# Ledger of designs, part 35: miniprotein binders against q53ft3

Target 1, 195 residues: q53ft3
Amino acid sequence: MFGCLVAGRLVQTAAQQVAEDKFVFDLPDYESINHVVVFMLGTIPFPEGMGGSVYFSYPDSNGMPVWQLLGFVTNGKPSAIFKISGLKSGEGSQHPFGAMNIVRTPSVAQIGISVELLDSMAQQTPVGNAAVSSVDSFTQFTQKMLDNFYNFASSFAVSQAQMTPSPSEMFIPANVVLKWYENFQRRLAQNPLFW

## First folded at step 17 (miniprotein)

Design ra13
Fold by ESMFold2, fold request of step 21:
Structure ra13 (fold): chain B 195 residues (1-195), chain A 97 residues (1-97)
Amino acid sequence: as target 1 above (195 residues)
Amino acid sequence: SDRRRLIIKAKMAARWLRLALEMARQGNTEAAKAAIEFAIRLLRRIEELATTPEEEEIVEQAIEAAQEALQLLEQGKPDEVEEILQEAIELLEELIQ
């Protein structure tokens, strides 16, 4: 039902089912991993009203599992990218895997997926900066796009003294582009989805 | 409490069985079978949580109905699973109250 992908590694499509509603992927050499993609294979959807809570587990200094909620996958968001590099020294969170006796080595972490009612998922809060949320990812993409456009446009700036007469062309003062950039950036900070 | 956990799992099992019914109607027999198998695993957990003879009887009947539906799908009879799946769903709704 689920897949798990790390850049530069073979995709995993065979999760270990560890409970009636819980699935796990092993991540060997997890310390070298910065991001993981969790996605639905498309062979079977979630039933209406259900989805998946995605957790990351790593052994602490004593070898005990530490579980952290990364985020969610649903029929409406069937794939998600999670940043795990910052979590390798973080504290655990509340999680549904507490009764699982999962054996692992010191270099192996796990991605856990708990299939749940959507109402139950609405009460959960992922650890900060773990998920590349659609809003946060959209904001980062939009900011990069703004910077790219502004840098590109400004690279063609000339003063009026440097202009060659071009009566068939229309021109936009560079200050108009700057004002648009500043206004857009301010509005993006207020509401990332305003546009 | 065990009763609250039982109700949550019964809701989940019922949703898996409703998906199985939808998949069977669409001719997606493999997805229908997988959904029934998820429901059966939940039903076995519900069986562990059951504390009254009434709860135990309802769960046993729901498991039997789900297993019969799975067998019919394996026999290539997806048109015949609707009544049995609906029976299992109604039993789970009785558990939920």
Scores: ipSAE 0.689, ipTM 0.894, lowest interface PAE 0.9, mean pLDDT 80
Fold by OpenDDE base, second read of step 20:
Structure ra13 (fold): chain B 195 residues (1-195), chain A 97 residues (1-97)
Amino acid sequence: as target 1 above (195 residues)
Amino acid sequence: SDRRRLIIKAKMAARWLRLALEMARQGNTEAAKAAIEFAIRLLRRIEELATTPEEEEIVEQAIEAAQEALQLLEQGKPDEVEEILQEAIELLEELIQ
């Protein structure tokens, strides 16, 4: 149902279900992680009127888990990017995961997703600096980057008749670049996190 | 309170079952199964939270209905699932009330 992505790491698609309504991803070496993407796999949507509250847990100085609400995922917003770097140890508030005896390794942080009624979610306040960008922002960024590259590359396009002999230069047909661009866009559309 | 928790979980279970029904109608058997499985997990928790014989009976019947629906889907009989899921949903609605 859920996936978790850290840049430079393999996508996690198998959350550990720790309760009837709670899922957990382990994040090893969490200190090196700046951002985490949580997303729906698309295999099954949330039921109507339900969504997921996304929490982050890291060990405090005493090795006890500190849970913080990062934000939410819903059918309408099936993915979200969270900044987890620089999160300060919040005062231990009652969190859905707080009562759970989850075996933790000191170097491993956790992303927790609590499946909840939307009405309940609306009453919760995420930590202020955690929600960085919507998937839309990421998609927009990626699209802008792709467009920038395509425009840049295309600006150098010349017809064969316009080519000046340069034996030392390698040439790539423009159609190859276009094909790559189209394929990349297709992949991005199918799975924004294919990379 | 335990009662409040029970009601919330019952609402959630009902929503999962409704989703299952929708998925079954659409021919998405795998999603329907998954939704039912979620509901069953919630129902089991509700059973633990139940404090009255009436609540226990309702939950038990809902679990049985959900399990039957799951079996029917596994057997490739999605057309027979609708009535059973509807029954389970109604049972949960009774519990919420």
Scores: ipSAE 0.740, ipTM 0.917, lowest interface PAE 0.6, mean pLDDT 85
Fold by ESMFold2, look of step 19:
Structure ra13 (fold): chain B 195 residues (1-195), chain A 97 residues (1-97)
Amino acid sequence: as target 1 above (195 residues)
Amino acid sequence: SDRRRLIIKAKMAARWLRLALEMARQGNTEAAKAAIEFAIRLLRRIEELATTPEEEEIVEQAIEAAQEALQLLEQGKPDEVEEILQEAIELLEELIQ
């Protein structure tokens, strides 16, 4: 249902489910990570009235997790970019992950996603400094994300000879992805301040 | 506190089942099955939180209905799941009351 992407790393699409409504991705070597993208894979939307609260956790000096609310993903905002470089010594937030998912390795942090009713999410306030802080950081991260997306999508390409008729499925020609990628990169270079 | 947690999970399970109903109506059988599986995981936690025989009976019936709907979808019978999913949703609404 969720993916987690760090620039220069393979995308993670297999979150560890730690409760019926909670999911976790491990982030090894978290001190080298400045930004994380959390996104919905698109296979299943949230039900109406629900969404996901996104948290970042790293172990303190005693190995106990410190959880911080980064923000949200919803059907209306299915992906979000979070800056985490300033949060690795930060302040904890009220969170639903309590003792459920203790980080046991000093160099591994976690991204947690709690699937919740939207009414519950409306009372939560993300920690500051989680949003992208400058256009240069945003542009660099976005270019890395575009490269990773293109490589990921291209790995599923098949030739016409490999296709079988499938009237119940829809397909996209691979060159559409390439055209989108090239067009987006040009637009980003011309106006990097669009959100 | 356990009753409040049970109600919240029942609300979420009902929303997952309503999504399953919508996906089945659209012919998206895979998304419908996944939504039912999320609902069943919530129902199993509701079962742990149940404290009365009435709550236990209701959640057991909801699980049975959700599992039957999942089987029908696996058999390629999405048109046959609407009544069963609606029954499961109504059972969850009784838990919430």
Scores: ipSAE 0.690, ipTM 0.894, lowest interface PAE 0.9, mean pLDDT 80

Design ra3
Fold by OpenDDE base, fold request of step 18:
Structure ra3 (fold): chain B 195 residues (1-195), chain A 97 residues (1-97)
Amino acid sequence: as target 1 above (195 residues)
Amino acid sequence: SDRERLIIKAKMAARWLRLALELARQGNTEAAKAAIEMAIRFLRRIEELATTPEEEEIVEQAIEAAQEALQLLEQGKPDEVEEILQEAIELLEELIQ
């Protein structure tokens, strides 16, 4: 029913169903994780009027789980991206998972999905800054990528007088790169998915 | 309270069964089976929460109906599933009242 994705890792499609309404994914080496994607597999939808509350759990200094509500998935929003890096030092919140006998390895965190009535979900408040807008996340990433590329390319800029001839290589004027950068930024601002 | 929990779970079980019925009508047999299986998990929890003989009887009948529906789908008889699922839903509605 659910999948979990961490960048640079294999997709998880087999959640452990720990109760009639609760699913859990294990996240090894959770300290290296910045973002998690939770999504519906498409094999079975939520029934009408139901959705999933998504929680993150990590072990505290005493090895006890700290649970935090990240956000929600529904038939209308079947996938969501969550930033968890800043939560690893946060305070725990109320959660429906209780004292689950989850194999507590210090380096392993969990994503928990609680299947609930939508009316009940509306009463819950996710932790701040966990929910990442897909558009915002994409825009931020793209902007960082653009800046990185521009800075990298510009670091190699030399004047014609400073250039050492290399007949085997092609050269692009710095002004072309700048123009490209400006045009790309403009297009991105207009439509993040222009490409 | 346990009763409130029972009612909520009964509502959810009914919703899963309704989904199963819809999926079966659409010819999505595999998804329908999965939905029924989800409902059965809820029904088992309801059985544990039941405190009266009447509640126990109703939930037992609902489990039997859901299991029969699942078997029929496995046998490739989706047309016969609708009536049984409807019966199970009605049983759950009785629990909610």
Scores: ipSAE 0.762, ipTM 0.925, lowest interface PAE 0.6, mean pLDDT 88
Fold by OpenDDE base, look of step 17:
Structure ra3 (fold): chain B 195 residues (1-195), chain A 97 residues (1-97)
Amino acid sequence: as target 1 above (195 residues)
Amino acid sequence: SDRERLIIKAKMAARWLRLALELARQGNTEAAKAAIEMAIRFLRRIEELATTPEEEEIVEQAIEAAQEALQLLEQGKPDEVEEILQEAIELLEELIQ
């Protein structure tokens, strides 16, 4: 039903079902993990009115599990990316996994998915900064890259009076670069995936 | 409370069975079986939460119906599953009242 992906690792497609409504993935060497992708396999959807609450669990200094709500997956949003690197020092939250005897090693964290009614999920608040919007992140990245390029190119800008003749070189007017930048930004704003 | 938990589990079980029914109608036998299996897991939990003989009987009948539906799907008889799943759903609805 669920899959879990960590960059640089094999995809996990076999969650351990620890209860009628609980699924768990083990994440070895969790300290090196920045992001986790949780997704539905597409083999079976959620029943109508149901979804999955996604939790992250890591051992604290005493070896006790600290659980945090990352976010949700639903039929309408069958995948999500979570940043977990910044959560490793966070405070625990209420979670539905408390009474489960899950064998854990000190270096292994867990992703837990609780299959719940959507109404119940709506009442839950994920930890801040865990959910990564792919579109927003991409837009921000692209914007930064554009800014970087513009700044770089502009650093080479000279007035015509300052130009040294170089017949072997081609020059692009700064205004052309600016126009390109503006046009690109406009297109990006309209559709971040316009290409 | 245990009763509240029972009701929630019954609602969820019913939803899984409804999904199974729809999947069976669509000819997705494997997914339908999986949905029924999920429902049965919930039904087992409900059985543990049941406190009255009436509740126990209803849950037992629902489990039997779900199991029969699963067997029929395994036998390649999806057309016969609908009535049985509907019966199981109705049984669960009685628990939710």
Scores: ipSAE 0.720, ipTM 0.907, lowest interface PAE 0.6, mean pLDDT 86
Fold by ESMFold2, fold request of step 18:
Structure ra3 (fold): chain B 195 residues (1-195), chain A 97 residues (1-97)
Amino acid sequence: as target 1 above (195 residues)
Amino acid sequence: SDRERLIIKAKMAARWLRLALELARQGNTEAAKAAIEMAIRFLRRIEELATTPEEEEIVEQAIEAAQEALQLLEQGKPDEVEEILQEAIELLEELIQ
């Protein structure tokens, strides 16, 4: 029902179901992860009146799990991007995973999804220092990143008359950067998840 | 209390069965089966929470109905599951009351 994606890794589509209403993805080597995408696969929607609360867990200094509410996924918001790089020092939050006796390898974090009634979810507040993003937020972040790269690279543009000879350096025509920017922006507008 | 927890789980199981009914009507057999499987997991939790003979009887009947519906979908007979799913939903509504 759920997928979990980390850049540079295979997408996970087979969550471990640890209770009738709880699903978990393992995130090994979590300290190298900055963002995680949690999404509905589209195989089955939530029933009317239900949705999913998304949590992040990492082991504390004693090896005990510390769970933090990141945000939500619903039929109306089926995908979200969360920044987790700053959460290792974060506070724990109230969570429905309880005293699940889940044996896990040290240095492995987890994404937990709790399937809940929407009325129950409305009373929950995500951790204030957690980054919470939607597909719209991902698109906005990616557009800003594209603009930033283009402006940065363009600030070094020089005309041929201004060039200092440097035979050991490689150069890229400014037009190549512009074409890359235009192509990427066009593809992103057509499908924010084409990458 | 165990009764309050049972009612919450019964409400959720009923929502999964209503989704299964709608998916079956749409011809989405694989998703309907998945929704019934979710409902059965909730029903088995309800079975653990049940404390009265009436509760035990109702949840047993609901499990049997959900399992029969699942088998009919596996056999490619989605037209035959609607009445059985509605029966399971009504049993859960009785359990809630």
Scores: ipSAE 0.654, ipTM 0.876, lowest interface PAE 1.1, mean pLDDT 80
Fold by OpenDDE base, fold request of step 18:
Structure ra3 (fold): chain B 195 residues (1-195), chain A 97 residues (1-97)
Amino acid sequence: as target 1 above (195 residues)
Amino acid sequence: SDRERLIIKAKMAARWLRLALELARQGNTEAAKAAIEMAIRFLRRIEELATTPEEEEIVEQAIEAAQEALQLLEQGKPDEVEEILQEAIELLEELIQ
């Protein structure tokens, strides 16, 4: 029913069903993981009015599991990307997985999916910044890239009075770069997929 | 309470069976089977939660119906599954009342 993907690792398509409504994936060497993708396999949808609450669990310094609600998957949103790197120091939240005697090695975290009523899910609050919209991430990256480029290029800017004559070299006015930057930002803001 | 838990699980089982019914009607046999299997897991839990002979009987009948439906799907008889699944759903509705 569910899959779990960490970049650079084999996809997991066989969750351990620990209860009638609960599925678990093990994430070995979780400290090296920045993002995790949780998705429906497409083999079976949620029943009407149901979805999945996605939790992350890692062992604390005492070896006790710390659970955090990452977000949700539904028939309408069958996949989600979660940033977990910043959560490894977070506080635990309420979770439905109880004291599962999961033999946890200190290096293994877990992704838990609880199949629940959508109405119940609506009452839950995911931990902040865990849910990464692919579009938002792209937009953020693009913006950072643009800023980086602009800053880099601008660092080489000199006035005409400061220029050393180099007849063989072509020069681009800094204003051209700025105009391009502004136009690109405008387009990106209008449609992140304009390209 | 155990009764409340039973009711919640019965409702969930019914949702899975309704999904199975719809999937079967659509000709998605594999998904229908999977949905029935999910329902059976709930039914097994309900069986554990049952405290009265009536509840035990109803859940047992529902399990049998679900298993029969699963078998029929394995046999390639989706048309015969509808009635059986509907029976199972009705049994669950009785548990909820």
Scores: ipSAE 0.711, ipTM 0.906, lowest interface PAE 0.7, mean pLDDT 89
Fold by ESMFold2, look of step 17:
Order: C-alpha cells, then sequence, then structure tokens
Structure ra3 (fold): chain B 195 residues (1-195), chain A 97 residues (1-97)
C-alpha cells in the first residue's frame, strides 16, 4: 500500500505491517539521510474518511525509541517529502563520548505510518521543520523544466511555407510536442512521482 | 475504555468493508480482497476487545461474513459479495451502537 524512497537507494515497497493500523519501513545508516519520500503505491487507496499519519523514529542516546510526527498522506495528498536531518541531531548533545567519536556503529531508524480516521488526524500537529516544501519544490522545478523545454523547442517552429526541403531529415508537427507537454503537465499535477 | 476502543476499531473495519464493496463493483477483485483482509485484521482486534457475549457473537459473525466474501471473490462471484459485505457492515454498525 505504501512506498518509501531515499535518494540513491532502492525504493522500498514492502512495508512491515506491525499492527492492524501500523506499517513500518527500516532506514539503515540513517545518519546519511536528509530527506525521505513517503507515498501511496496506488494498489489500494485509503477508505473514505481515513488517511495515514507519518512518523519518524530512531533510538536516542540511551537506546529508547522516540516517535515524531512528520506529517500525513491521504488519497488527496498521496505523496510527501519529509526532512529528517534536523530531527536526528536534536539528541546529539547527550552523547557520552562527544570528543572521542573514533568509531561509530551504524544504527537503524524507522518510518512509521499509522492508518487513522481523518478527524483523529486533524487533531495532530507535525514537527514544523519537516514540512512538505520539498515536494512543492520538486514539482515547481519540474514545471520550470517543462516550460523551458517547450519554449526552447517552440522557438524553432516554422510553417510548411517556411520549410526548406530536407528529405533525409525527420520532422514532427508542433502540435505533437504541445500535446505531449499538456499530457505530461497533467500527469505531473496528478502524481508528481509518476515517472 | 475497552468499549471506546472497540467502537473506533469497528468504525475503521466498516470503512474497509465499504471500500471493498466499491472495489468489487469496479471489478477490481484483487484490491477488494486486500481491503477485506484489512477489515479482518481490525475484526480480530475487535474480537480481543470484546467483553460481552453480544459483542463476541456480532464480531464472530462479521468475521465469518468477511471470510465468505473472500471465498466468493476467489470463485469469481463478485455480485454475491455485495450482499454478504453489506451484512458485515450492518453487524458492525449494530456493534457501534
Amino acid sequence: as target 1 above (195 residues)
Amino acid sequence: SDRERLIIKAKMAARWLRLALELARQGNTEAAKAAIEMAIRFLRRIEELATTPEEEEIVEQAIEAAQEALQLLEQGKPDEVEEILQEAIELLEELIQ
């Protein structure tokens, strides 16, 4: 039902269901991770009136897990990017060997998704600095790239009356490029991760 | 209380069964089966929370109905699934009251 993606790693699509309403992804070597993407695979949606609260957890300096609410995924917002680098740094001051960190053992953090009623989710407040601005930035960057490509290609448009014969050269009607642009733009708006 | 937790889980189970109905109507048999499986996990939790004989009987009947619905989908009989899923949903609504 869910996927979890970290840049430079294989996507995880097989969450461990740890309760009827809870799913978990393991994040080994989490110290090297700054952002994580959580998304719905599209295999089954949430039932109407339900959604998912997304949490981040790692062992603190004394080994006890601490769960922090990152945000939400719903049928209307099926993917989100969360910044986690600032969250794991909050407990660093309790390190007993701060000046002598010669050898460190990799540790495993977790992303948890709790399936809940929407009215229960409305009462929760995520950690503010984990906000979904990176998804918006990715979409905006992609939109700018699309606009740039379309404007560049269209600047070379000519009518048939303007064309020089070139039988060995292939040509594409401009409306094909426009159709592709409009279709890609629509798909990106529906699912920023469709590619 | 256990009763309050039971009601919350029953509401969620019913929503999973309503999704299964919608998916079955659309011909999406595999997703419908997955939604029923989710509902059964909530029903098993309700079974653990049940404290009265009435609650235990209702949840057992709902589990049986959900399991029958899975069998009907496996047999390619989605029209027959709608009736049994609606029965399970009505049982859960009775449990919530």
Scores: ipSAE 0.638, ipTM 0.872, lowest interface PAE 1.3, mean pLDDT 77
Fold by ESMFold2, fold request of step 18:
Structure ra3 (fold): chain B 195 residues (1-195), chain A 97 residues (1-97)
Amino acid sequence: as target 1 above (195 residues)
Amino acid sequence: SDRERLIIKAKMAARWLRLALELARQGNTEAAKAAIEMAIRFLRRIEELATTPEEEEIVEQAIEAAQEALQLLEQGKPDEVEEILQEAIELLEELIQ
């Protein structure tokens, strides 16, 4: 139902469901992470009147979780970028993950998603600066995603001399990926919110 | 209280079942099954919170209805789940009072 993306890492699409209404992604080596994207996969939407509260948890010096509310995802806001670099020493917030008090290794944090009624979510206050509110941060994230996509796709490129004939397999020329990349960057520079 | 928590979970379960009904009507069988599976997880939680015989009976019937609906979708019979999903929703509405 949910995905979690960190720049330079593979997308996580298999959240651990730890309760009927709670989902968790592990973030190993969280100290090197500045931003995280949480999004709806599109496989199923929330029911009408429901949404998800998104939390960040890191272990304190004793390995006990410190949970902080980052913000929300809903059918109307199905993805969000959260800055977590400033939260790794902050104080915890009220949270519904009390049953998730698991002592963890110091290098692993978690993203938690609590599925809730929208009325309940409206009474919650995210920690300040968690949501990415600047166009520059969005632009930088988008550029890193584009670079990652291009580098990934290019890693599968082969020359005609290296290709083994496979009549049932379809291929695309490598320059198509480059043209897409160049066009997307140009549009993003003109309007970072064009999508 | 346990009753207040039960009502909140029942409202959520009913919303998952209403979503499943909508998805089944649209022919989106895989999403409808996922929504029913979510509802069943809430129903199992409601079963843990139930404290009266009336609550226990209602949630048991709702679980059976949701499981039957899931079975029909697994059999590729989405047209046959509407009445069963409506029954499960009505049971949850009765549980909410």
Scores: ipSAE 0.690, ipTM 0.889, lowest interface PAE 1.0, mean pLDDT 79

